# VH-VL binders against q9umr5, part 137

Target 1, 268 residues: q9umr5
Amino acid sequence: SYKPVIVVHGLFDSSYSFRHLLEYINETHPGTVVTVLDLFDGRESLRPLWEQVQGFREAVVPIMAKAPQGVHLICYSQGGLVCRALLSVMDDHNVDSFISLSSPQMGQYGDTDYLKWLFPTSMRSNLYRICYSPWGQEFSICNYWHDPHHDDLYLNASSFLALINGERDHPNATVWRKNFLRVGHLVLIGGPDDGVITPWQSSFFGFYDANETVLEMEEQLVYLRDSFGLKTLLARGAIVRCPMAGISHTAWHSNRTLYETCIEPWLS
Short names: E, the ipSAE of ESMFold2; O, the ipSAE of OpenDDE; V2, 0.75 times the mean of E and O plus 0.25 times the DockQ between their complexes.

## First folded at step 5 (VH-VL)

Design ge72 (framework fv_mavrilimumab)
Fold by ESMFold2-Fast, scan of step 5:
Structure ge72 (fold): chain C 268 residues (1-268), chain A 123 residues (1-123), chain B 111 residues (1-111)
Amino acid sequence: as target 1 above (268 residues)
Amino acid sequence: QVQLVQSGAEVKKPGASVKVSCKVSGYTLTELSIHWVRQAPGKGLEWMGGFDPEDGETVYAQRFQGRVTMTEDTSTDTAYMELSSLRSEDTAVYYCATVSYDLKTGRYSFDYWGQGTMVTVSS
Amino acid sequence: QSVLTQPPSVSGAPGQRVTISCTGSSSNIGAGYDVSWYQQLPGTAPKLLIYGNSNRPSGVPDRFSGSKSGTSASLAITGLQAEDEADYYCQSYDSSLSGWVFGGGTKLTVL
């Protein structure tokens, strides 16, 4: 009788990457139906996030329809942003726990080996020139690029993150907020040794100011204005923060201690 | 371009051990994940184990755990599968295969296969 | 026996279409794991035919196609030719066994 679990992967991931997570769930919650959505894998994970949201939405509808008691979402890295948007655009989602594994909820600003592979001649200081163009916004990684030194450009050009965070106006903002607030629990997971998500506090809605000093969630305008419901969720007791040191970016879905501490309690 | 060349056929008595080799050419062993699959005469394919393509740890199918050991020698680009306590039911062709991740599609596959090594277990 | 269920045999005439099914469960195909298909000609090693549900490796003709729905997958072969006589195996990953699994195999006969 456990609620079904839907897993949404990250950048360049596949369903196989979650095999350990599914093993843990099977051990602690035997009989749980777990579905890893096998869409936008590999290089297709670079497709615009709104395109991915549409595809994942089509895949989750029949799963949610078969589970009137509700479902849980486990969303990894970039996948956490997809799940943020899913919860906002779906008028009828029945998600109980939304578990976000090291997702850049306030965006990404940092040079990583991964970004160096994709943009070998671009440093974080000049990536805004590409990402904040209409062409750049056709790539998922640019949809959540958040340069704290060019925040005005981010607010104007971001076709995804600035809208879903309510940092820029959108006609659907009121409906998106209402839909998102139907979630039972928002479980935020991340840590200082991730090595990819920069700043790592982005996984907890913290982010850099113009001096690259991290301001935590409660200091963000997004939270203070309650733009999509964070302040309301926190007041309701629905936000869980579970930071853990010693875990690299590719290990969040394969660490047993992390699973037992941060994920297992929220799978009812 | 990738080629997997396996060692020759072996005949063993019950209770013995066999060690099959798989030489990789056209690519380096450090960039590949080698898995082992067997097939009894007239029967289907059975996965035995291999090196996990994501973390490089060895994983074995449960029914072979305790009897099988898979190792690699990167200096000679050769993978090995040793099966102990042989029984007549272990008579089979043993294949090595590469498990690769295709970044463009985001998919895993057993994309290159060795020619197979016949191991016959008889008294 | 096999974790993934395939019909033991399937037959078709030259030029016709055949479909080979592969039925899994919630711990493998139903969990979202990809399905690959392998062709094994008599006396040879298996050859990758389809991977990641529907992708063809270089050199595999487009008359071979794969699909997946729910807990099952299918391999479709159109324009059957005599050289297609072979055993066909589906494969996926199984989370309850923590390993890759194969179907029992289907012998295709071209009449």
Scores: ipSAE 0.672, ipTM 0.862, lowest interface PAE 1.9, mean pLDDT 92

Design ge73 (framework fv_mavrilimumab)
Fold by ESMFold2-Fast, scan of step 5:
Structure ge73 (fold): chain C 268 residues (1-268), chain A 123 residues (1-123), chain B 111 residues (1-111)
Amino acid sequence: as target 1 above (268 residues)
Amino acid sequence: QVQLVQSGAEVKKPGASVKVSCKVSGYTLTELSIHWVRQAPGKGLEWMGGFDPEDGETVYAQRFQGRVTMTEDTSTDTAYMELSSLRSEDTAVYYCATVSYDWKTGRYPFDYWGQGTMVTVSS
Amino acid sequence: QSVLTQPPSVSGAPGQRVTISCTGSSSNIGAGYDVSWYQQLPGTAPKLLIYGNSNRPSGVPDRFSGSKSGTSASLAITGLQAEDEADYYCQSYDSSLSGWVFGGGTKLTVL
């Protein structure tokens, strides 16, 4: 029988957004128990990511406990970062496939409608002044703001992303790495037509250097130092890359071809 | 404040069609998604379909597929629900309701309802 | 049978607390879809009472509250008043039906 699937939504999102994904899973894997975690919806998705991690952790524990054969995670956009942290802080997780749908794994450096709503006069070039303040770090979207022109501020001020990526030291780093490495498969999905995640290669652990040239995962210090296990996972054959063109940011969980190509094969 | 005003009661013969209207005021129709819900006498509420604000398309409940058509006239801010091949079991009060994305909660409430249109199917 | 199960009736005296349950399954409430509640006074259209499990629209008194746990949801009415006598419906989304679903309704009688 199929392993249960847990879905973690993104910024300003809710469970209704995933109705098509659940329909696809039911069609291809009938009988699968799928739960979209109905927490931190709407404006509550702006709460600090560590707060969200604790709430989602409490929701995930009983689901994992019922499934000794393991579970799958499907985590969309900002939700992919929540799932990254869940896999690191949980010393008892039994996740087989972690499927990341267009998540800014190395951070975000681009203007979006969400940022314009929160900070109407901001531009990506000056948002570091807000996000790298203590006040800014109380907003989830600032927890993964990664300005490549102010990397020193990112490393010192990021209360979330720099820590889970192992870009800044943390007392729990060794345990977080050990826990993350328990995952069966890390399935990375994203594409050039997303329109929100900037650079789109952030979904594949690529990111801008100081000249805004994208360096892919294997060129990142995080990978080279194996800070949280990416190099080890790749060597183990546990990382799957599934890029697809033609998909906009809000369509990753509602495109049938994407589901059949990138998600369905990893749901046992 | 949004207000929904529906057309008056109708009596139809089996096999006929009925078209119920829902006039929107307080907002333009382009800002709202209209859904239709019916209630047979003494029975509960049954969703028939409506415009999905996230997909940008009209969706219909499976049991009404092929018999129901939901349209909008933005020039008059009026939504319509047409049900064809009427049967006695289609006798019900038909309601229109607005469904809006509440970005604050991430939810899709059916927040404003019309007064209802009684459709009686009898021979 | 309705997809969401409600008791057909509940009753209480003025000033008391009444709870109305809404029981779903793994394809609706259990799948993580939120629950809304509607009040229908005799001869009137339904009125939104609670949405998104626990949120109140403007104008709804705080003596009405909603909650959700597992595959079920509940509507609680405290300080029960005569004007609360009505039919109450829960609503959610169902992934197996690909549509919105309502409970069968609960008639609240104020004794």
Scores: ipSAE 0.760, ipTM 0.891, lowest interface PAE 1.4, mean pLDDT 92

Design ge74 (framework fv_mavrilimumab; at its last look DockQ between E and O 0.03; V2 from the best seeds 0.00; counts 0 for: pae O 11.1 > 2, placed apart)
Fold by ESMFold2-Fast, scan of step 5:
Structure ge74 (fold): chain C 268 residues (1-268), chain A 123 residues (1-123), chain B 111 residues (1-111)
Amino acid sequence: as target 1 above (268 residues)
Amino acid sequence: QVQLVQSGAEVKKPGASVKVSCKVSGYTLTELSIHWVRQAPGKGLEWMGGFDPEDGETVYAQRFQGRVTMTEDTSTDTAYMELSSLRSEDTAVYYCATVSYDWKTGRYYFDYWGQGTMVTVSS
Amino acid sequence: QSVLTQPPSVSGAPGQRVTISCTGSSSNIGAGYDVSWYQQLPGTAPKLLIYGNSNRPSGVPDRFSGSKSGTSASLAITGLQAEDEADYYCQSYDSSLSGWVFGGGTKLTVL
């Protein structure tokens, strides 16, 4: 029988947005129990990511406990960062496949309609002034704002992403790394036509240097230092990279070809 | 503010078709997702179909697939539901309703309802 | 039979608390889809009472509240009043049917 699938949504999303994904899973893996976590929907998705991690943790514990053979996570956009933290803070998770749909794993540095709603007069070059304040860090989107021109401020002020990526020290870093490494497969999905995640290679642990030139995962300090286990996972063959062109940010969970190519193979 | 006004009661013979209209005022039809729900006398609510609020495609409930057609005339702000091959068990009140999205909660819901159109199928 | 199961009737006296259950399955409420509740007074169209599990539209008194847990949802009515006599319907989305589904309805009688 198929392992249960847990879905963690993104910014301003709801369970209804995943209806096509659930239809695809039902067609190819009939009988799979799929649960979209109905927490932090809409405006609540703006709550600090550590608060969201606590709430999602409480929701996933009973699901994982009932599935001794393991579970799969499908985590969309901002939800991929929540799942990153869940895998690190849970010393008893039994996740087989962690499937990350266009999540800003190294952060975000780009204008979006959501940022315009929240900060109407700001350009991406100025958002560091707001996001790296204590007030800004009360918003999830600022928890993964990564301005490559103010990396020192990012490292000092990020209350979430810099910590889970091991870019700034934390007392729990060794335990978080050990826990994360228990994952069976890390499946990274994203593409150049996403239009929201900037740079799109952030979904694959690539990111801008100070000149806005993208450096891929293997050139990142967090990879080279193996801060939370990426180098170890890659060495054991546990990282899957599945880029796909032609898919916009809101279509990753509703594109059949994407599902068949990048998701379906990992839903044992 | 938003009002949905439906066409009047109809009496049809088995095998006929019926086309119920739903006139929208207070908003333009293009800003709304219209769905249809029916209720047989003394029975519960049954969703028939409508326009998906996220992708704009028409979606019909499985049991009505092939018999129902839902259309919109944006020039008159009127939505239509046509049900063909009528049977006695199609006797019901047919409602149109708007499906709205509250971005603050991330929720979809049927917020405005028409007054209902009684369709009676009799020999 | 309805996809979502409700008790056919519930009753209470004025001022009391009543609850109406809505039992789903792994393809609807259990899959994480939210629940809305509708009130239907005799001879009228349904009216939205609760959406998104627990949210009240403008004009709905705080005597009405909703909750969701596992594969089930509940509507609670406190301070029961005579004008609350109506049929109540829960609603969710079902991934196996690819559509919205309603409960069978519950007739509330105020004694």
Scores: ipSAE 0.783, ipTM 0.895, lowest interface PAE 1.2, mean pLDDT 92
Fold by ESMFold2, look of step 6:
Structure ge74 (fold): chain C 268 residues (1-268), chain A 123 residues (1-123), chain B 111 residues (1-111)
Amino acid sequence: as target 1 above (268 residues)
Amino acid sequence: QVQLVQSGAEVKKPGASVKVSCKVSGYTLTELSIHWVRQAPGKGLEWMGGFDPEDGETVYAQRFQGRVTMTEDTSTDTAYMELSSLRSEDTAVYYCATVSYDWKTGRYYFDYWGQGTMVTVSS
Amino acid sequence: QSVLTQPPSVSGAPGQRVTISCTGSSSNIGAGYDVSWYQQLPGTAPKLLIYGNSNRPSGVPDRFSGSKSGTSASLAITGLQAEDEADYYCQSYDSSLSGWVFGGGTKLTVL
């Protein structure tokens, strides 16, 4: 029988938006129990990410308890950061595949439609003034805002991303790393035509240096220091990278070729 | 306020077709996602199809595939549902309705409804 | 057969509380699709009562409430009034049918 699949949606999403992905799973792996977590929909997706992590944690516990052989996570966009935090904070998770579907894993530094909607008078060059304030950290987008030109402010002010990346000292770092390393596979999905995730390589733990040159995962300090277990996972052969061109941000969960190539093989 | 006004009652013979209209006022048709729901006498509601609220593509319930066509005329702000090869069990009230999206909650629902069109299929 | 199962009828006295259940499956409510509720008075079109499991549109009194758990949903009506006598339908989306689905309806009688 197939392991249950838990879907964690992104910013301004609904369960209806994942209808095609659920249909693909039903067609290819009949009998799979798939649950899109019906929490923090619409405007509620702007709540602080730690609040969302707590709510999603409470929702996944009974699903995981009913599936002692394990579950899979498919986590889209902002939801991929929620899921990575879940894997760190849950000492009792039983996740086999963590499928990160175009998620800003190393952060976001781009003027995008939803940032323009939320902060219509701001540009990416000045958003650090808002996001790296206590008021700004009350919005989920600011929890993973990563300005490569203000690294000191990022490291001091980030209430979420700098912590789950192990970029700032905290007392739980060893436990979070241990918990994250219990995942069976980390499947990274994204592509150059996404149009929202900036840089798109953030979905593969790549990110800008101070000159806006993209450094890949293996060039990042968090990888080199193995701060949350990324180097250990790669050495174990547990990281799968599945880039695909030609897919816009809202189409990742409605593209059959992407599903068949990057997702289906990991839903055993 | 949005108002949906449907065409009048129809009596048809088995094997015929019926085309029900739904005139939109207060908004333009392009601002709305029109769907069709029917209700046989003494029975419950049955979704037939409509225009997907996210991508605008026409989707039909599997039960009606091959018998139903849903179209829109934006010049007159009128939606149409045509059901062919009518049977006695197609006797029902046919409603047009909007599927609306509330961005604050991220939810979809059937919001505005037409008054209904009774279609009677009798030999 | 309705995809979503409702009791065919429920009843209550004025001022009392009733609940109407809506039971689905893993392909609809259980997959995370939300539930809406509609009230239908005789000879009229349905009227939205609850959407997104528990949200009340403007003009719906707070004595109407909705909830969802697992594969099931529930509509609760407190402080029953004679004008609440109507048919009530739940509604969701179903991935196996690729479409919207309604419950079979529940006739509420106010005694």
Scores: ipSAE 0.579, ipTM 0.827, lowest interface PAE 2.4, mean pLDDT 91
Fold by OpenDDE, look of step 6:
Structure ge74 (fold): chain C 268 residues (1-268), chain A 123 residues (1-123), chain B 111 residues (1-111)
Amino acid sequence: as target 1 above (268 residues)
Amino acid sequence: QVQLVQSGAEVKKPGASVKVSCKVSGYTLTELSIHWVRQAPGKGLEWMGGFDPEDGETVYAQRFQGRVTMTEDTSTDTAYMELSSLRSEDTAVYYCATVSYDWKTGRYYFDYWGQGTMVTVSS
Amino acid sequence: QSVLTQPPSVSGAPGQRVTISCTGSSSNIGAGYDVSWYQQLPGTAPKLLIYGNSNRPSGVPDRFSGSKSGTSASLAITGLQAEDEADYYCQSYDSSLSGWVFGGGTKLTVL
């Protein structure tokens, strides 16, 4: 039998968004038990990511317990960060494939349609004033806001991304790294036509330097220091990068070609 | 502070189309979520459509689907609402408004309104 | 016809307290969606009066207050003044309609 698949949604999403993905999985892997976690849907997805991590942890623990051979995680957009954190804090997870579906793994620094609703009085260049405040960190978007022009504020104020990245020292960094390294494969999916993840390379742990030049994963300090295990995973051949053009952010979970190319191979 | 300035009054025949503009200032259109609300003479407010963050797209009220089109020109910071197949009951003042999210309270609200555009549909 | 139900009119004398009710259903106010209130003076665009059930924007006097309970909301105006004569609208979001909804409006007359 196929390993169970757990799906974690993104910002403002619901389980309905993954109806096509469920169809694809059912067709190609009949009998697969797929659970789309219906937690923190809609506006509730704005809650602090650590709170979300705790909620999702409670939901996945019983699923993992019933699947001793392991499970697969498909985590979309913001959900990819939730899942990475989840795998970092769980010392007993049994995740075979962690599929990060267009997730801002290295953070977000860009104006998007969502910002039209959430930040009517601020541009991305000014969001650091909000996001790196104590009350700003009470919102999920700010938990992975990564301003390359205010790295000091990011490192000191980010209560989520900087910690799971091991960019700021904390007592659990070593343990979290160990836990995360339990993953069988890290599948990174994203593409240049996403339109939301900015830069789109963030889905591959690429990101801006101080001059807004995009550097690759291997050029990032978190990789060079192996602060949470990226270098180790890469050395193991455990990182899969699957870029795809022509896919908008809201279509990653509903594209058959993308599924067959980037997702399906890792559900066996 | 955000300011919304709408185009002038329109008089249309039944079956025609009308396109109302809403020029934003103070902030860029890319920073704002524009919604449209109309009000028939002596009647209440009726939401027509606007950006929905849960859908990640502009959503129209069911009553106007197929007849209304909302667009934006970011180069001129102008939002547009076009209503086709006009009927006498479409006679109303049409407002553009911003819908914002208050991070302190976690609430959504219509904060800024245009001055309104009177559209009269008559034979 | 409006999704949210308001009394068509209320009246009060200067200095009195008046309340305007807004009754919704399980798909809007009862579903936990916030209620906002707008004041519309004659011949003008609506003005935000209350948002998030009970929050006042800057510039709105504390005479205005909002509350929400169950499937209903209420706007209270204390120390009624002549300038308060206007139409008032409640507004919320309806999950069944997937859109914003307004009440039918209430005309407040200051006697």
Scores: ipSAE 0.005, ipTM 0.469, lowest interface PAE 11.1, mean pLDDT 92
ESMFold2 (binder alone), look of step 6: mean pLDDT 89; pTM 0.914

Design ge75 (framework fv_mavrilimumab)
Fold by ESMFold2-Fast, scan of step 5:
Structure ge75 (fold): chain C 268 residues (1-268), chain A 123 residues (1-123), chain B 111 residues (1-111)
Amino acid sequence: as target 1 above (268 residues)
Amino acid sequence: QVQLVQSGAEVKKPGASVKVSCKVSGYTLTELSIHWVRQAPGKGLEWMGGFDPEDGETVYAQRFQGRVTMTEDTSTDTAYMELSSLRSEDTAVYYCATVSYDWKTGRYAFDYWGQGTMVTVSS
Amino acid sequence: QSVLTQPPSVSGAPGQRVTISCTGSSSNIGAGYDVSWYQQLPGTAPKLLIYGNSNRPSGVPDRFSGSKSGTSASLAITGLQAEDEADYYCQSYDSSLSGWVFGGGTKLTVL
C-alpha cells in the first residue's frame, strides 16, 4: 500500500485549491490516503509562522502515528517553510518524501498583490522597515522577507527563516539539523514563470547577493557550512531538483505534466 | 443583494431537451460563478456542474457529462443549463446558485439560490 | 446512495438541542475539504446556513453552529424553535468524483 500524503497549503489558500493534485494522486496511486490540512486558511495564513508550525504539528502527529512505514509531505508556497520547520522541530517525524512546491526556501524579495494589500504604499525596497520590526514579524510573509540589501537586518530581526536556515544561532540548531536529516528525499520544484516567488531560484535554495545576482544553493554559506544539512543530503543523493518553465504560481498543484514529472515518482 | 430569477416550469417528452435560464441581478454575471443543482420530488440535492473560476472553465458532474451544457450570456446577465436526452428520472426542480470564494476565510459557499424550475418528463 | 451520509430524520422539542451528523470518507471530508450546511423550508429553495465548517452568513442566528472532526461533520441547533422545522443538507467536495457532493438530507421535526 502507498504511504499517506499530507498536504500543507500556502498564503490565502484552501483545501479546494488542491483538488486536481488529489485527483492525480488517486489516478496514479489508487488507495493513497491524502489529507490537506485545513488550518490557517485565508487571512489566518498571515499568522506568525511559528504559530502555524505548532498548529500543523498537532494535526500531523496522529497521521504519522497511524503510518509506521512513513508519510510524504507536499508543501506549497509558504507551506514549504512550515514543513521545513516541522521536519526540524519534530524529534519523531517519519517523513519519506518532502516535496517542496514552489516555496521561497531562502526567502522572498519581490512585490506581490498580498503585500500590496497589507502595505499598499510600500515598495519592495522599503519593506525592510516594516518587516524587520517586532510588529512586522507578527505577519507570516515578513517571517521570510529577505532583503539582500539589508542582510544584517534580516539576520538580526527574522524570527523564523534565518533561524530554520541556520543563518543565525539558536540553542536548538543541532537538534533541528539532526531531525531534518531524517527525511528520505527533499524534492525541490519551481520555475522561472512562477511570477510570485522572487527570485524563483529561492525554491531551490538559491538567492540574491547584494547586487541582486542569483547565487545557487552550492554557493550559499548555509550550504557550504552545512548549517541544517543540505550538503549532507546532497552527498547522500537525497535532494531532487525539478525545475519546470511555463507554470504560474497558482498552477503548480493543478498541472498534470508537472505532477507526472516531479511529484509522482516520489510517492511510494 | 444578489438575486437569481429562473425561468418557468417545463413539461417535456422523453428524448427531448430542456434549457433552463437563470437571470442575475444586483451583480454582473462575469463577477459570479454559477452552478446548477437539482432535486427530484421527495429526494435530496444533486450537484450537476458549474463554472470554476480557478480553472477558467465549466465543470460537469460525471453522471451528466455528455448530456448537460452550461452557458452564459453576459450581455443579458443570464446563465443557462441545457439537459438533453431527457428520461423520466430527470423529473426534478433545477436550481441555479452562485458559488463565492471568500479569500479572507479561504472558504467556498453556494451563497445565493434561484427559486427553482420544475421540469417534468412524462409520456 | 449519497456519498455523505446523514440520518433521514431527527426530532426535538422547543428549546431543546439537536445535532445532525454528516459522515463522509477519505475522499471528501477526510481529505480536508470543508463542509457547508443548507436549510430547506417546505416549498422553498435551499438557504446557506453554515459554510467553511463553522462560519455563519449574515442573518443566521448563533443558535446554529457547525463542526468537523476526521471524516465527519455535525450541525448543532440550540434553543430549537418551530420555524427550524425543515430539511438540512451537508455538502463537501469529493476528489474521487471530482465534484461537489451533498448529503442525503435530514428532516427535522419540531414538537
Scores: ipSAE 0.710, ipTM 0.874, lowest interface PAE 1.7, mean pLDDT 92

Design ge76 (framework fv_mavrilimumab)
Fold by ESMFold2-Fast, scan of step 5:
Structure ge76 (fold): chain C 268 residues (1-268), chain A 123 residues (1-123), chain B 111 residues (1-111)
Amino acid sequence: as target 1 above (268 residues)
Amino acid sequence: QVQLVQSGAEVKKPGASVKVSCKVSGYTLTELSIHWVRQAPGKGLEWMGGFDPEDGETVYAQRFQGRVTMTEDTSTDTAYMELSSLRSEDTAVYYCATVSYDWKTGRYFFDYWGQGTMVTVSS
Amino acid sequence: QSVLTQPPSVSGAPGQRVTISCTGSSSNIGAGYDVSWYQQLPGTAPKLLIYGNSNRPSGVPDRFSGSKSGTSASLAITGLQAEDEADYYCQSYDSSLSGWVFGGGTKLTVL
C-alpha cells in the first residue's frame, strides 16, 4: 500500500550506492516499490542538467502513471536539482514527498577534491571564467556554479539554476511555478559536516552574499518574490528542514539515524 | 595482470570445517576487493560474501552468516574463506573473484576469477 | 532456487542470433541495479562478458551485447560460433537479500 519511491543520484554515483537506503526502506515500509534511476551514471553525470532532466522525465512517466495515489522522490546531491526541474516541467506529476539529500539548491561555491580532479589548476575564485562560458554550461557542475563575487555573470550565463530558481526571467516561469506547487512536501536535508556542498546551507536555500556571509532562505530574493513557490509552500506547512551534523557528503544515503529522523516519516 | 590462484581440492566429513585459500599475484591484496562464489556440481553460481570497499568491511550472504569467515593475510597476499559445520549440500567448487569499480561508467563487476577449489563433503 | 530467472537452455545454428533473458523483480533489476553477464566454458571459471547492462570489457567481441528494461535484462549473441557453446549467467544486486545474486544459468548449444 505504500507509494512507490523514485531515487535520483548525484555526481559519479550509481544505483549500487543506494543499497543501504533501499534496505532501510524495505525494513520500515515493506512492500514499497523503490526504483533507483540508473541513467547518467559515472561520467554521464557531467552532461548538461537539462539533458539529464529530459532523460529522467522519460523514465519517471511510466512509474508515475502506474501509481495514481502518488509517488515519492528521493534526490541526492545534484540529483536534487534535476528533481527541482523535473517537478517544474511536468504538467502532470503526482509527487507527494520530494526529499532532497544535501543538494545545492542555491548553487555551489567551494574548493573540493572533486573539482581539483576535474580542473586541477582552477580554484573556486577562478571557476567563473570556465563555468560562465557557453562551453562550461555544457557540464552539469557549471550549471549550478554560483560565484557570489560574480553574481551578474551567474544571472546572465547560468542556463539552468538561475532559471529554475526564478532568478532570471523565463517564458515558462508561471507554468513551472504552478507545477512545482503540486508537490505535497519539500523535505530539505543537509548539514555542516558534508564537506562538499559549499555553503552547506545551500541545501536549505541559504547562500553567500558578496561578503561570503550566509543569508538564509527567508532573506533570499527568490523566497521574498515567491519566484517558484517557496513562500507559498512554507505558508502551507509543506517545507520540512532536517539538518544533521556528523554526516559527510557520501554518507547521506547510508546513515540509519539520518534515514529514521529525516526520511522515514515522509514515506507514506 | 592480476591472477588468483586457489588451493587444491579438499575432501571433508560432515561437521568438519574447510579453509580455502586464494593467492593474489600481479597486484597487492590490499588494492583488491575479494569475494567468494560457489557452484554445486551441475548447478548455478551462488555469492557467499566479500569485502565491500565502500563500507570498509566484509559482508556475508544471509544463508552463510554464522558458518563462514573470510580473512586476508596481506603479508602473503592471500585471502581465505573458511566454512564450518559442513553438510553434503556444501559440496561445490568455491571461487574467489575480484570486484572492481569503473568510475567512468559508475559500475561494479567481478573481473578476475580464481580457477576454483573443489570441496567434497562425504561420509 | 535462483533469484533471477533464466531459461535453462537455448540453441541456435552457426551465424544466427540468440537472446538469453534474465528476469528479476522489484528488489533487484526493478530497483535499478545494473546487470552483468558471465560466460562459463566447460571446466573453466566464469569470465566477465558484459557489465553495467551493456558495457564490454576489452577482449569481448562486439557480437555480444546487453540490454535492460524494467525488471528484465537480455544478452544478445549475433553471428553464433561453435566456441560460444557455454553456460551464461546474469548477475545483479538484491536489496531484500542485501547481496549479490545470480541467475540460474542458461546452457547455450550451437547446433
Scores: ipSAE 0.690, ipTM 0.868, lowest interface PAE 1.7, mean pLDDT 92

